# Ledger of designs, part 7: miniprotein binders against Phosphatase IMPL1, chloroplastic (IMPL1)

Target 1, 311 residues: Phosphatase IMPL1, chloroplastic (IMPL1), of Arabidopsis thaliana (Mouse-ear cress) (q94f00)
Amino acid sequence: VLSEVSDQTRYPRIGAKTTGTISPAHLLEVVELAAKTGAEVVMEAVNKPRNITYKGLSDLVTDTDKASEAAILEVVKKNFSDHLILGEEGGIIGDSSSDYLWCIDPLDGTTNFAHGYPSFAVSVGVLYRGNPAAASVVEFVGGPMCWNTRTFSATAGGGALCNGQKIHVSKTDAVERALLITGFGYEHDDAWSTNMELFKEFTDVSRGVRRLGAAAVDMCHVALGIAESYWEYRLKPWDMAAGVLIVEEAGGAVTRMDGGKFSVFDRSVLVSNGVLHPKLLERIAPATENLKSKGIDFSLWFKPEDYHTEL

## First folded at step 23 (miniprotein)

Design AI3 (from AG1 with Q28E K83A R84E)
Fold by ESMFold2, fold request of step 24:
Order: C-alpha cells, then structure tokens, then sequence
Structure AI3 (fold): chain B 311 residues (1-311), chain A 85 residues (1-85)
C-alpha cells in the first residue's frame, strides 16, 4: 500500500501529443499495411534454402532487405506522397518541410534472418514533429518448418495491440524475478565493454539476460509482458522508433540509459515494464554517465537537418 | 476500365471513413457500434476487391480487409464477455 500521493512521478512521455492533420486511425492503418507488406517479402525469403555459401547468404539478406524496403515505400508513397522517409538503405527521401518522418527498418535482425533463427522483424514507425505517432512491428516466430508472424501496433495515446488484442507490460516488481534483454554493436569500444559488464552483473541478479539479436523484437517482448526490460547503446532511429511507442502504449517506461527523456535520435535506450525502471537505472545510469566522462558521444544523431521537431 | 478503378477507390475511401469512426467508438468502449461500422467497412472493401484487377492493388485491399477483420473478431469477443458478465 502506498503511503505517498497516488499520482506519483512517471518518466516523460515520448509519443506525439497529436497526429496533426492525419488522424491516428489513418496513420495506424498505413503503418500496419506498410509493415505487413514488407513482411510478405521477408516471409517469401524465409522459405529459401539456408544451407548455402556465406556469399549466397549475404546476397539473400541484401536482396531481401532491399525488396522489403521497396515494398514498404510503395505503401507509404501511395498514401502520403510528400512525407519524409528515413530508411536504413535509402537514406533521406521526401519533402523536407513535412511534419511526418517515417523511420523504416525493412529487416531488423539480419544475422538471425540469415541463420533462420526466429527473432527478426519488419519495423515501421512514423514521427510527428519528432515524436512517435504510430508504429507497427511484424515479428517472425516459429522458425524453420514452422514460420509464422505476429503484428504489433500502436498509436500515441491509443494503446498497444498484438494481433488485434490489447497488450500490457508485465507486473513483475523485483529484478530477481525479471527476464531482461540487451544487445551489442559490432564496434568493441567503451560502450560495448560497459554493456558487457552490465550483462554480467544483471545475469547474476535476475532470471537471466537474453541477447536475442533484434531490437524491435526485444522491445515488443517487453510490451507483450514476456520480458521486463531491454537496453542498448547506439541504436539508430529506424531501430527504435516503432518499438519505443509500442512499449509506452503498453504501459511501459522509455528513457535514455542515463535516465533522461528519450528521443528517437538519441544514442541509448532503456525500456521496461515501468515498475522496475528506477531499479535498473540505479546501475545503468551511473555506467552511462561514466561513458560520458570518458568522452563517448551521446548527442543526437541522424536527425534530418530541415526536419522540424518539438522534442 | 477507368470507371471501375475510380469506383474501387471511392469504396476504399468510404471504408476508411467508416473505419476511422469505428476506431474512435472502439477506444471509447462502444464495442457494438464499432463492430457494426467495421462490418460495413469490410463490406465496402469486398466490393472494391471485386472491381479491382491489378494484382498489387488487390493484395493491398486484401491486407486492409485482414486488418479490419482482426479487430472485428476481437470486438465480437469483447461484446460476448460483457454479455456473460
């Protein structure tokens, strides 16, 4: 039973306060259509042989990534020809004066996709003036001989769904009962080394830390309530834009790893079921501050120069 | 036929307008009214699908139907749950 005022401080919301001239329902439909269209390309590719040369796997990944992106772009452009688009492959496209910025990851978890390991996704988010307004992630599950998908979606203020059903983060209130997730980049720098120590320490005090290999999937698992938290340094806007909104709309918390207010253009993210967020930050925030003191750059990145934000 | 393509597009726009109203009713907890509007929107999309011949456009409409049907099925469950309580 709480002895303090029941209206306790929460972390700042990261979702847009309005969707502008385009209704939330319209944006939601288009992000879901776009993500599902990209996922159909990926689904066709998962049925192709994986027992091939390394070069053949690299080509399969590259071709699938490009085809998924093209399919997603067709849907977005059909509905909103002037919107700004930031994609992993295509860079920045569209009208620089647009309030809407689409952050597209046409294949999140490329190593997992190449191996047929069932933790990869198509991730589509749209920002309104810098804040996530609508999101969809199509997750691949099951694996070889048993491939299937499930679709996560959210609008700012509208809640989060998985396959049309409302979802909510877990209620786990002790780290020792929590299932945690993290990821690591390719560069073995100080951020990487720091996160290896966080991984080790949290493995000692929780039910375990997973290293699954797909950021959008990891965030959706937190939103679904099957994991309690996910953190990672140096993700890009297309890695995070959809997943963070889905977590927030499922009742979770989203911050930078220093505890500050999250922006899609930040270089760190911590998402959780909310109740555990302060406990996780007790260890993660000092580690992140230590990286700043060593000169690691956490300033905003990949924000288009002309894109107006109300962050 | 350009007339049939234009009619299919009009039906799709009408379906979107119904879906937008259904979406708000759904969020407000007015599940029975939301479900009826989703059903009407799906009927319009099925009519549009019968008129459309381009494979890309047909698959696009089919995805919209799938999305609307998924929420409509959940609304049926919510209505049943309320009736049993």
Amino acid sequence: as target 1 above (311 residues)
Amino acid sequence: SPELKEKAEELQEQARELMERAWWLDREGDYEEALELYKEAIELLLQALRLETDPWERRYIERRIEIYMQRAERLKELIEEEAEQ
Scores: ipSAE 0.791, ipTM 0.932, lowest interface PAE 1.0, mean pLDDT 91
Fold by OpenDDE base, fold request of step 24:
Structure AI3 (fold): chain B 311 residues (1-311), chain A 85 residues (1-85)
Amino acid sequence: as target 1 above (311 residues)
Amino acid sequence: SPELKEKAEELQEQARELMERAWWLDREGDYEEALELYKEAIELLLQALRLETDPWERRYIERRIEIYMQRAERLKELIEEEAEQ
């Protein structure tokens, strides 16, 4: 009788408890189809010559983002014409009375994409009443002359998959043995400076901190167990909605950087393998509380008006 | 024809119903039964693909087949692992 170590999830689960009238399997199929469809558009663009002017590169990014998003939207609308959609490029589309909100990043890691640097992703998550219900992330791996993809997916209470195989977070219990990940926004303010100090501290005490530049990918690497944690300030709902579910369903923990209950509309996220989560919060939470004390806004953002949530 | 499109849509819906059942069976550990339902769902999608002439709809059906095939391959691996224990 192996004692089920009741993984008393020390932290509140973020995944949807129910999926309403639509089955988890149907939601999963559509997020996988949507992400795969967007990824085909991105794959076609990845093979285009990048020896173009800065303007031509900017146009290629913008055109790829828009074309990927349009392709994803066609799949979502084919299945669920009444669902609400929150896209990076398209903004809010659909009926605000829907319990379902699709959070779409058609190209996470645009800088990496622009440079042909691995990795970047297509990220599709669907929320039921504000909680992630199903997710798919198609990561682009390898690089020039060897581009490939791997697909992460999850359903709330269904587990996490990579290329159809079940995945789990690492069992690493020591920060000195951990590979950590963080990101930085474009604004070099107090939040950026605070995260730069966290990056320095964790670089000193861990095996290293990666700065990859694609939030959905970074979360999927934690879910895959090749990294132990990821944190970032001021991510949007479309950056996080898929990745946080994939981490949780891989057996990880998801919180705000202050250790509070996470929503995809929060302005901070910490994901980990669960085991390290308290030790990470010992450093991250005080730094985040200090930002709050300075009057940095951590209120919910990019929540659609009138969207019904059970947060 | 509108009739062929309607039939292709009906077949796709039937394939979804089988997939939904298969997905629950996989979660319950009934891998053999889940695998059979995914095979049946793929057959229905292949029939739908024969009726569909729109390039976008055809590619949509092909992507569904690819997803179901990947799920079916995983189930075969799990069945093999259980037989070796």
Scores: ipSAE 0.898, ipTM 0.964, lowest interface PAE 0.5, mean pLDDT 94

Design AI6 (from AI3 with W23Y)
Fold by OpenDDE base, last read:
Structure AI6 (fold): chain B 311 residues (1-311), chain A 85 residues (1-85)
Amino acid sequence: as target 1 above (311 residues)
Amino acid sequence: SPELKEKAEELQEQARELMERAYWLDREGDYEEALELYKEAIELLLQALRLETDPWERRYIERRIEIYMQRAERLKELIEEEAEQ
């Protein structure tokens, strides 16, 4: 009996300790159904021509986002008519008294989708009292003439899956052997400049930094063990809610970029394989603290009013 | 008919109850028992699908079947791996 040395994650777990009155199995089924339903809408759109006017391309993205979200919402509402929903396009819908908050990104990586560039995803996470309880991400892989999907899913304490197979973060213990991932927002301010410096530094000392352009995908790649870390500033709850649970349940670590306890309402995230997490924070945390000292807002955001949380 | 729709909904709920039990059995390492419950749940969903006429509801049931089939396949693989050890 090899004692599975429970890699005692040095960092607080973000996953929900309980799922209330609804079973984690039921939550998992519904997040998988919701994400798959949204992904069918995206799959129908993915093969549409991209050699159209800029407006026509923008309309295609917008129409796909809205149609995917509507399809996801229909699945959620069928199961849980009283749950609170935070969608990228729809905003806040439902009863604020609910302990359950659905965080929905109907199309993560809209730029990638627009260009037909791999990858992008549908991301569905459900929180219980502010902590991720279940998650599913459907990643679109391959590219033009070879589009396919893979599905990531997790429950708090249930482990992470990719296409039904158990997945784990890598065991890479050195930054010089690591493949890292980051993203950049659209605002080219001090946070953007700081992350560009981090990108430069980590590009110098690692096997490379990828800028893939889909936060949920990037987190799932860490969970799959093909990358060792991902970090980004100013992600919204729907960008993070599913991916952070999938990483944690794959044996990874999740924190703020300052190393503090993470919630999906934070304005920074660092996910990793756990082993590298301290070494990453040695560089990322000082840079983040410098941004705070400049007066960049790192307060919680997009938390629904009156939504009860046990953070 | 409303009665057929109600019966299809009842069958779907029964399938969910079996799935919920199977989920915990899987987490406990009781793969054979979990697999049997998923098989039973799939049969209930197939019965529901025969009664359902709404295209959206039919596709919803089909997606549930696909999920349960994938879970059942994983459990078969785990049972085979345990038998080889």
Scores: ipSAE 0.896, ipTM 0.963, lowest interface PAE 0.5, mean pLDDT 94
Fold by OpenDDE base, last read:
Structure AI6 (fold): chain B 311 residues (1-311), chain A 85 residues (1-85)
Amino acid sequence: as target 1 above (311 residues)
Amino acid sequence: SPELKEKAEELQEQARELMERAYWLDREGDYEEALELYKEAIELLLQALRLETDPWERRYIERRIEIYMQRAERLKELIEEEAEQ
């Protein structure tokens, strides 16, 4: 009687083991408040006319992004005046000696927002010593004449929620039955070309690959179980910090695209429902190792120099 | 008055302490006790809101109430589902 112990390849957890002196419940409240506050700013802007000049549309995107970021920062600073903040436009703000790093994307999916195309999000994650501790993503859904939101949230070890309901990744165990997601950066280099080949291969063997255009949303769709995987090169910490925790707490797996242990400062991410993760890596990992052999940089990036991490 | 603002801040801190306890009770499956603590926390926030005059601080308290109400509603649904089985 050969016991087929299915060697469930357990990937290292990325979530924080502890949250220090601040409770996970308090961190969760503040990430939810911050994301909700930013989302109110975005909601006011989403109904503004899009039939403007290209410059006027660019100004609307920039003004909305900045106003959302400012509103989020006000909530964070009210609660934690000494915490470190990493924002897309604001750079590094706060005390570098803090164990807490806030990773904020005030408007994930700016192209989608500009066109009024669903979906886009506000993404707020907080790290404790470099590991995600709490997360909230407010996704804008529906589109023109029917804009609504849904809120994803998680704490390390607390599970993942959508609109307060507990969520789980799918149980789909075959790639041919999977709906996959990927993204593409603005640089059309070797990494872009490699991901285009991966997109082609997975489009051939799966039920399809989506290219939505909002990384935090794409991860939340994996956590919700409506997609089986998402991968992308060269995301920033603020693109990933919230979404990766939400996937892990929904029962998914998070790695680098080479299958290595992930940090939010990595230049590649693969998230999945866990069960498909090895099968996805059979194609994704060799492609990523090939990029490394060509001298493409996969070193950690956007890590604050003085920020203490236990990665 | 500074005294009213200080009292509003005290009430918000007390609401946070209750929420922190409710969070762990929810994780342990003690939904009825967690729900009661969220109700008490909401009452404290409503008291704080009556004392707060700053528009931004008022909206901040309202957002906290909305979050706690959403959590409380989920707990009610879970309690109802357990009672139907």
Scores: ipSAE 0.903, ipTM 0.966, lowest interface PAE 0.5, mean pLDDT 94
Fold by ESMFold2, look of step 23:
Structure AI6 (fold): chain B 311 residues (1-311), chain A 85 residues (1-85)
Amino acid sequence: as target 1 above (311 residues)
Amino acid sequence: SPELKEKAEELQEQARELMERAYWLDREGDYEEALELYKEAIELLLQALRLETDPWERRYIERRIEIYMQRAERLKELIEEEAEQ
């Protein structure tokens, strides 16, 4: 698409320029295997009763999260014993001299999972020298009595796929016709308040703003072309690493919420179909600059100090 | 046995090498040649599966077969679409 090519040159690409000594095909296979293996754990859990105490639900979420992560790690380590791994529960595992860093979210959308609300996923991304090289997200859809999955994947320069079929962002060129998505963290701080104002304002000028509750799913919906944009403050590398590559490889745009060049270690993200990105930034970037002036920290976050990057 | 596990791993490595060649042919639009390599890779994975008895390793190989089969089916569709021209 000509508009997607023009928008691509407008914003720096965030995907790796090379996958190094490991081929794109190999990385792609392993991210898919890892994400699908974690998703099998989650699928077993979705059929368990939800009419249990809050303690029982909390244990189910925690046990599922840990089991999914363990299953994902087993696949990664089987294939790449020396790679660095950064998981949601924290900590850095592996050889600090590795160019490869795996960012893993074993259960994106834990509240939705606990309730059986059909918007949660397993998200696996691998960085090469700080830039996304391959990604897979397994999305849960349907809901109770009707659970199903679909698998998104991408390699840097290789395009984005859903269940093996190429996908592309939408061509919607007016905010008034756009379906938008955002999310909110658990802390009701200045970033939260600012995003409530953005939510309010964008609801007035678009087809609506959804708050669905799973960052990786939201980004995949942009890549699939069924939504035009997603933004959120205070995200972590495992929330973003897979989804951002999938959006970019589907022809979309990825920046920080101030419009600057995105790094997986940044604290905010704006993804879109590209065409709408400048229009969205007209409102979002000034709001983000205002947060900076209030002293909110936008320095790199969770970047391992010994992990060598081109950032 | 250690010998059977070693052979199963060797077959899986050979399958990956074929898949990697098929991946680039696929990206270049050489769908028929890519499809033939995917079919050979799947055959090797099926042989590895017959040698493997550990449930975890068997499910791992099955997932690889499923992934390769999905792309092979899509390649068949692309070849058919081109033939309709």
Scores: ipSAE 0.784, ipTM 0.932, lowest interface PAE 1.0, mean pLDDT 90
Fold by ESMFold2, fold request of step 24:
Structure AI6 (fold): chain B 311 residues (1-311), chain A 85 residues (1-85)
Amino acid sequence: as target 1 above (311 residues)
Amino acid sequence: SPELKEKAEELQEQARELMERAYWLDREGDYEEALELYKEAIELLLQALRLETDPWERRYIERRIEIYMQRAERLKELIEEEAEQ
């Protein structure tokens, strides 16, 4: 018998304990195929003009998002006709009692996409009984005149990959040497104001805090080891499901911003290289508790009623 | 041709079964055996691609080949790294 201490992170794992009746290899292939198929739609769109009216640009973003989603779903349904899809209204799409729920962001970072700013992605995650089982994120890099992509993927227990090569979080052990990332919603509420203060404070004590504008990309950068942490309030399940698994499988830590055990249906997330997680929580957790004392609830907010979970 | 479509689908399923075995061999550190199975899976996908005429299905198979090739190239690197030690 082996010591559990040698195999445990400091924080509970958030990925599924098993991929169920579908093998990890099979799920991994399909999430990668789905994400790459959606990314082909997005790649066709990055070369379209952005100097049109705001209405025309809004339509381009909306049309690209919908076409990417349709392309992704065609791959999913070809391979798994009974799997469920998380809908934008928070309900379940599908007519089965399947344990598999797909959380898809067909275009993460829509403002960046609209501007041609090279931080946006296609993000595809599949949950098994509420926990991430497999994930892929196709990140757009380079920018105008040199667009390219790279593909992140992971299965629960199988490690994280970027373009087929295993990746790991950084080993940075001091916040003073860390590059951090956060994001902000467009509603300027108490959570927004709190995070603006966190942004100010961490900028003073780290190598910098980035506000890049694409949650799945930010988490993949932590998994790749080029940034040490990412946090944000009020994300949706499709913003987080793929990225959190990729970070965990790269050796990182994933919690709520209050330090509690993370669920994809929560409305806050802190991911990091693990080593820094407790130090980051020393400031982030009290700020989050203050928001909760004002009646803001970040737990299980977006959980669909008809989806079976073991959360 | 429904017969050619069925054969292309059979080849793709056989390729997936080989890839699944290669995946576990890779995780166990049996890189040379994993690489051999990936090569066989890619050959089956190339055969399926030659039978398929629908553009969507052809692009789908091409993506699978690209994914398998990327893993195979990483396995070659791992084998070379072990040999140089």
Scores: ipSAE 0.778, ipTM 0.929, lowest interface PAE 1.0, mean pLDDT 90

